# VHH binders against Galectin-4 (LGALS4), part 7

Target 1, 332 residues: Galectin-4 (LGALS4), of Bos taurus (Bovine) (q3t0d6)
Amino acid sequence: MAFVPAPGYQPTYNPTLPYHNPIPGGLRVGMSVYIQGVASEHMKRFFVNFEVGQGQGADVAFHFNPRFDGWDKVVLNSKQNGSWGQEERKMSMPFRKGAAFELVFMVMTEHFKVVVNGTPFHEFKHRIPLQMVTHLHVDGDLMLQSINFIGGQPPSNQMPMPAQAYPMPMSAQAYPSPGQYYQQQSRLPTMEGPPAFNPPVPFNGRLQGGLIVRRTIIIKGYIPPTAKSFVINFKVGSSGDVALHINPRMTEGAVVRNSFLNGSWGSEERKVSYNPFGPGQFFDLSVRCGADRFKVYANGKHLFDFSHRLSAFQRVDLVEIHGDVTLSYVQI

## First folded at step 14 (VHH)

Design n3 (from m2 with I112Y)
Fold by OpenDDE, look of step 14:
Structure n3 (fold): chain B 332 residues (1-332), chain A 123 residues (1-123)
Amino acid sequence: as target 1 above (332 residues)
Amino acid sequence: QVQLQESGGGLVQPGGSLRLSCAASGFTFSNYYMSWVRQAPGKGLEVVSEISGRGGDTYYADSVKGRFTISRDNAKNTLYLQMNSLKPEDTAVYYCAVESYSYGDHESAYDYRGPGTQVTVSS
């Protein structure tokens, strides 16, 4: 089965440079843009632009530009009507040549919050209205592993007030009824809980409402080069039962899955077609609860299925993560 | 088009002083960090000092700290470098520079430079 991202979660894996694509749904407050990549060993520069439209003359709402040529620095600016604004510089370089990095732009009301490898780096005040930003442009001396747009969905509670049906004249071709869009939305994985950004490990998250069919849990993280193993448990808090235990073991090159029910471990499952959990690697894990099994995807690719061993999987109300992993994003 | 023109170089004895000037045009001067860079004979380009657009932040190479002072007059679109206690190792062509925002077009970080002014420190 093809990977279907949950609403509000829009990853692109292994994009080529230059990356110059529309921001899905536009830039909105509450949105986060995750860029994972590797800085070139011979890096001079790379940049990330939030742009107004497409083209060489497009305004740039936010230009983020690490430079390794000369003094190491990060240059920050905007461009309007063909002119660059007041340049800002950070004389600290959070990137390393040849090293993997995670760059996060959090869209706040008044500024972009920039986070690099889990550490806040800078706040860049909005100079151009966010609503005008339509494109993300990335280029330079780097390799991209993923770009992910997270969030930005209007809070579900604002039911669009039914636009007063101005009597449109009769001849307007039947736009597919908003009902068909609603039915397709009902088939999509749902993310119910608030996101956690750079949560500490061990992580203990409560699944409000329990584990239900179609619920999707997203876990983004980094495996340190010295990592031995880490664990993800879908757990029943009251009994201690583990419906799904995921245990990447870097020392063994294995992805062990199991259950712990009624005080005993079940049969281990280890078979995978590939292992996304290598030392020094980023991973994007999607765990979807189905009617009869968990479906787990890593980096947009199917990793494994795990049949429900706990029949009452709805009792699962905790997600636990512990061990040698750094978390960047968790949504349960 | 960005234009930069350095002046004020010359021959000076060790321990002497010079003041370099750079006239800038073709861009919003106050929006940009400006730099002084130098190239000594047989050596690569070395950044000497930088100053923010408004002049509030200044940076210096360790080799010139305490001796050189960068400043700017935005009303005159002019960059300055006061050089005191000059040493023979300060002998170089000095360039006023501004960095571009283009990728791949330039070999060095300091994309736009003037023709330079020669500073020679010799007894």
Scores: ipSAE 0.766, ipTM 0.922, lowest interface PAE 0.6, mean pLDDT 91
Fold by ESMFold2, look of step 14:
Structure n3 (fold): chain B 332 residues (1-332), chain A 123 residues (1-123)
Amino acid sequence: as target 1 above (332 residues)
Amino acid sequence: QVQLQESGGGLVQPGGSLRLSCAASGFTFSNYYMSWVRQAPGKGLEVVSEISGRGGDTYYADSVKGRFTISRDNAKNTLYLQMNSLKPEDTAVYYCAVESYSYGDHESAYDYRGPGTQVTVSS
């Protein structure tokens, strides 16, 4: 039971430094880069570069460089043909030595939008055409917990895939229903709804087309230090039935799961191999619908399974999230 | 190659004024924030003031705020520090600096600086 990310959601967990790798599919408008990490207790600097190519002489479309080794600040620039461009600085410091952080780069038509710990920080106008960016480079006084590339699907005029080169019935193009069935049989996970960035809590999201096998719901969030509990419900909106109730309880150190069917709670399930919902921690939760059970991963690692108690699980069409949690990203 | 040369230091009585200059070459001067940093005898480096590449933003240490004015002339590649109402505690070697982009060379953010100019406030 291997974790296989859907196209457009490409995580790397616990990468080593320096991180210096291609951006999957290249940089495109609508793509976001999520970096979770911990600033070193004695941090001087780290940087994130969006680079044109790889190596010491590569142009840098966007250099993002928090510094504690002078006045505290963030330095922002580009480098072309070996020369740094017009330097920008922010004299506010959104990072804290020794603290976990979430750093997000959202690629917009005219600029990068930078968000730190859920708060907009800066917009850096493109100086190099964003389509030239090929690599992400991260190094410095930090520990990386994850890097995730989200969104930015290529234009519809991408190179056509011949039907004969990939075993998919040609008639599936004329009948989208067989294409959906083939996707289910191909074992590819799916993410079908639009992403929600920093949505408010309580959150209510509709599952268009209901819960199908291999549908994957992604929830990224933050556990406030004083949090007591929060809830994620997978519901049938018309009946109020809850197929899967996930209730992390920080006070108890437990992750409680249950169902609420026909007006009654079922048996609680509590066994987990580890608990990712610690005070002051970010989490990345993946809930995948299998044929026989929900399969739930946290931070890329299996957390629990929950066997289907609602036989008609395709009727699940609502995801609710409420309680002591801050959300950075929800994909339905 | 970055080259920075300070001038204008000297001996001055308390309450007096000095104007420091720094000639810069070997880089696109108007692209970079420039700094004045100082080192008093037996002490580490202190950032005194910074100015943005185009001159629109200026910053000062609390100890000099209201007395010192940083400026630049990008046509002449020159950085200035007007120092008024000087105090004995302003006695230091003053350096014109640009911060390094190097990672791993963390000994000082101000590796690119001139030889400095002595300012002595006494009598």
Scores: ipSAE 0.617, ipTM 0.887, lowest interface PAE 1.5, mean pLDDT 86

## First folded at step 16 (VHH)

Design p3 (from m2 with Y33W)
Fold by OpenDDE, look of step 17:
Structure p3 (fold): chain B 332 residues (1-332), chain A 123 residues (1-123)
Amino acid sequence: as target 1 above (332 residues)
Amino acid sequence: QVQLQESGGGLVQPGGSLRLSCAASGFTFSNYWMSWVRQAPGKGLEVVSEISGRGGDTYYADSVKGRFTISRDNAKNTLYLQMNSLKPEDTAVYYCAVESYSYGDHESAYDIRGPGTQVTVSS
């Protein structure tokens, strides 16, 4: 079964460089752009551009540019009409050569909030209207594991304020109207809970309304190189029953699944076609509740099914995560 | 075209002072961080000092802290380096530099430089 991302969660896995693609639905306040990757051991530079259009001469609303070719620094700027704006610099380097990193751009009303490895790094004031931004451009001495566009309220049916016709140069091939992408997303179950950004471990999230059919839980995280194991439990808080226990064991190279019902563990399931939980790796886990089973996807690929052992799975009201894992994003 | 031209170098005795100037053209000078870099004989390029576009932020190499002062006059598109208490180890060609935004096979972010001005500190 093909992976279908939940509305408001748009991941691209293992994109090639250069990455130069449209931002789904455009930039909106409340949106977060997650970039996970590895800096090259011989890294000199890389950049992330939020661009107005696709052309080489496109304006750049926000240029984020770590540089290792002198005094290590991050350069921040914009480009309008072929001219760079006032350059900002951070003389601290939050990236390490050869190391995995998570870079998050949060689109705020007045600025981009940049977060690196869970730590706020910089706020860059909008110099170009964020509504004009259409593309994300990433290139340089890095490897990308994923790019995720998260959040952003679907444009309420508020009447399209007439886009002041900035004369789009004629050759802009009709990017499919953001409307068509939204129509396809409308058929997907909405993620009901508020997202948690970089929540601490252990994580205990309440499933408001309980676990219902078609509900999708998203867990994005990082496995530290020294990690031994971590646990994800779908739990009934009142009884302590665990409908689904997921236990990646790095020491064993296993993904153990089980249930804990009425005070006893069930039979372990271990068979997987691949193991997405390697030390030093990022992962995106989507857990979907079906009528008769859980369907679990990792990094956009089917990982395993788990038949419901708790018949009253609707009683599940808690997601618990603990162990050797760093969480980037959890939505329940 | 970006143009940078350094001046003010020369021969000075240890403990002496020099003031370098750099005339810039071909770009919006006040938008860019500017740098002084130097190259001593047989050595690579060393960043000496940097200054923000508006002059609010300055950085210095440890080797020149307390002795050198970077400044700029944006109305004149000119960068300055006041060098006091000069030492023999300060002997080098000094370059005014601006960093490029282009991603390419550039070895250094300080690839846009003037022809340089020689500073020699000797008794």
Scores: ipSAE 0.398, ipTM 0.768, lowest interface PAE 1.3, mean pLDDT 89
Fold by ESMFold2, look of step 17:
Structure p3 (fold): chain B 332 residues (1-332), chain A 123 residues (1-123)
Amino acid sequence: as target 1 above (332 residues)
Amino acid sequence: QVQLQESGGGLVQPGGSLRLSCAASGFTFSNYWMSWVRQAPGKGLEVVSEISGRGGDTYYADSVKGRFTISRDNAKNTLYLQMNSLKPEDTAVYYCAVESYSYGDHESAYDIRGPGTQVTVSS
């Protein structure tokens, strides 16, 4: 089974520059844009534009432009009818040349809220009605790891994106007879719990209704340069049983998986085709509960499967994350 | 057509003062942060001072802090630099500049600048 993201989570992995694409469904209040990337070792500038259309001379609702080619600063502005508006500057520089970063634009009613590496940076008041914004444009002295649109997209299973959308199985949209809606669940991946933005570690999230088939847990985080290990547990809170224990160990270069059932650990599983948990790196982890196994993707690429050892996996009602990790987003 | 024209340079003794002016036209002056940059003999460009479009925020290089004052008059589209307690190391061509928004096709952030005015501090 191929990786299929939940409808409210619209990732593009490893896009090339320039990135210049429609915002799925247009810009809306409650949407967040997550950009994970690496500032070039020789960075002079990069920019992120929220644009009205794509044509020559398109208006720019919000221009976000870190600069190292003068005094270090971030320049913020808008452009209407070919003219730049009142220039704002922040003389603090939250990016470091050669370093990984996470840049988040949260779309609020009155402004964009900008967060860099988990720290609020700036609020840019809307000058152009936010509903007019149609495109995101990113270019400059960086490498993009991912761009994600979260919390405002129309479900992609009705209108998939031509180049960067993940396709849905044709049969997932077949309409049953009216009586069948009553007793069936969607074949689409689900994200049923509330999102947590920049939650503290340790993290404990309850899975209302337990772990069901097609439920997908999304974890975005950062591995501190000195990190030794961290843990993600899918746990039965009442008994302490752990259906899936994921333990990246940076000192060993391993991704260890196991179960803890009836007071004892099972056999460790360690095989992975690659290790996405590098010191100083951001990651994007997708854990999907299948009927037979967990399917786990990191940064859009399959990482491992883990066959169910707890037969009553619906009893899993707690996601626990602790150790040497910083979290930017958890969706359960 | 962006136009920037500096004036007010000259020869002055150490400890003296000069006031530089920059006349600006061809753009909405009050929208933009403006900079004074200088080029000493045989050296590259150094950013001396910057001021916000409305004048509420000012910044100075450590080498001139406390001695130089940047200001602007948006009604006259004019940028100023008051230079006090001048030192021989302040000798340079001084340029009025606005930073480009262009990415990828400029040599310097300060490519949009006037022809400059010479300041020479010598006893």
Scores: ipSAE 0.649, ipTM 0.894, lowest interface PAE 1.4, mean pLDDT 86

Design p5 (from m2 with H106R)
Fold by OpenDDE, look of step 16:
Structure p5 (fold): chain B 332 residues (1-332), chain A 123 residues (1-123)
Amino acid sequence: as target 1 above (332 residues)
Amino acid sequence: QVQLQESGGGLVQPGGSLRLSCAASGFTFSNYYMSWVRQAPGKGLEVVSEISGRGGDTYYADSVKGRFTISRDNAKNTLYLQMNSLKPEDTAVYYCAVESYSYGDRESAYDIRGPGTQVTVSS
């Protein structure tokens, strides 16, 4: 089955440069834009633009521009009507040549909050209404691993007003009836609970309401180059039972899955078609609870299924993460 | 078109002082950081000092800290560099510079510069 992102979670993996694409649903307060990549070893510059519309000369609500071509700095600005605004500079460079980085733009009411590798870097006040921003543009001396738009769910209640069906002539392909859109929404993975940004490890998150069918847990993180192993447990807090144990072992190049029920470990599962958990790599893990199994995707690709061994999987109320991993985003 | 024109260079003895000026035109001067950069014979371009658009933030190379002072008059679209306690090592062509936002095959930072003014410190 193809990876289907949950509403409010819109990843693009391994995008090519230049990246110049629409922001899904536009910018909204509460949205976070995650950019993961690697700065080139011979990097001079790269930039991230939040742009108003498409084309040459588009206004730029926020220009974020690390420069390594002399006095290392990050330049921040906006462009309106073809003119650059008041330039801001940070003379601290949070990026390293040849190194992986995570850049996060959090859309706040009054500003963009910029976070680099889990550390707050700068707040850039809105100079253009954020609602006008429609595109993200990334280019320069970097390699992109992922761009992810998180949050900004339209309030559930704004049913898109049925576009008044202008009587287009008869041959127009049957737009799926509003009813089909509703039915398709019911099949989408659901993300429950508030997001955690850069939570410390060990991480202990409570699954309010337990595991339900279609509930999707998202775990974004980084594997340090010296990492040996880390663990993700879907656990019943009261009994200590682990419905699903995921244990990437970097030293073995293995992704071990198991359960711990009634005081004993089950049979290990190790077979995977690929291993997304390499040292020095980012990962985006999606764990979806199905009726009969967990479906786990990494970086948008199916990684493994794990059949429910705990029949009452709804009793799972805890997600534990510990070991050699840095977490960037967890939503349970 | 962006234009920058440096002036105030010359020959001075060690320990002497010079004041460089740069006249700027063709852009909103107060929106941009301005820089003084220098190139000594046989050496690459070195950033000497930078100042924010409003003049609130200033930066200096370690080699000139305490001796050089960057300032600007936005009403006159002019950048200044007061150089005190000059040393032979300060001998260079000094350029007023602004960095463009163009992304491309630029060989160097501070791509927009004036023709430069020669500063020679010699006994």
Scores: ipSAE 0.726, ipTM 0.897, lowest interface PAE 0.7, mean pLDDT 92
Fold by ESMFold2, look of step 18:
Structure p5 (fold): chain B 332 residues (1-332), chain A 123 residues (1-123)
Amino acid sequence: as target 1 above (332 residues)
Amino acid sequence: QVQLQESGGGLVQPGGSLRLSCAASGFTFSNYYMSWVRQAPGKGLEVVSEISGRGGDTYYADSVKGRFTISRDNAKNTLYLQMNSLKPEDTAVYYCAVESYSYGDRESAYDIRGPGTQVTVSS
């Protein structure tokens, strides 16, 4: 019933403003912060701050501030001991009033890399050490749809938990016994490949190890305003069988699901509790393989179940995405 | 606290020149973009010109481009606007401003400004 995110994928859906919360595990190299929202029709400003603590007068490691209440621009700065630092500006404005956007902050060793709607925008060199950043603060003239913290590697000399400990693996697998948990942790690279950032469409991703129970596939994308339809297929590459075909159709306002087994389409399924695939909108799709069915969530809310029609669903080893969609993140 | 004080306004004939100055204090002047903003009778605020903290980048409204020159002297914490070929339409109160970092919708992005200096261009 309830959405449980995969390890290393930590979403908050429909947060209220102001958003002012700890960054899970602190800011780390390799972490990305994905912010999806809609700029207000009457937008003057919004900001995103990476802050040192949450107290009055907390330092700001990185202030990111689009402004429409003068000349259009993005202001970038830091704040230390109550004083703003050397102001940087970008006189190009990647946000549009009333439009949905995806804003990504990639944390690199030497700088933040900022990407807006899939296009690199700016690199802001660190002025305050990364490890001091503890909070994300977002406020202003926008509606937040989601904030998601993705990735980040442990420090290079970090040792795994002792065998008797109960560490959490990156996979969405259930919590095994201590012995199983330790072995699962040591095998994580073989089971889960690296995520794909801004991959091109058409996308073809191989499921190493196949589709097993509790395996979760994550797809973040954008529906162009002119989009007609797109397709996500969970396939057996050798036979061409499609265990689950997901076909959002923007012109019909439908989310069509089916199977293609042994050269034949099965019965269409169309009922959904809501439709997240609107023109000009971003989406966050989670497809979980259960023992009896796929469970699919969009934007953190259950969208549909699809009972297994391919009994040997473990043979599924390919995820195919094509059509009128732009992808920002895929984790197979 | 930020303090800004304009000077150099006055009455001038069309085609004439004026140089406005702005003394700044209470902040690290060279860190901030600075702006000249004006308010003509019956009109709202207009951003006239803007200059980066180190002075390397300058920007102008179309209405003044080629006639006005913004500059700064960071050693003296002073912003300047050289206004040449003045026209009656340049008549306004001119403000030295630094853009606010607040995000509220109260009044203006340029609420951090001096008291202004009157420029009147008339025959």
Scores: ipSAE 0.547, ipTM 0.855, lowest interface PAE 2.0, mean pLDDT 86

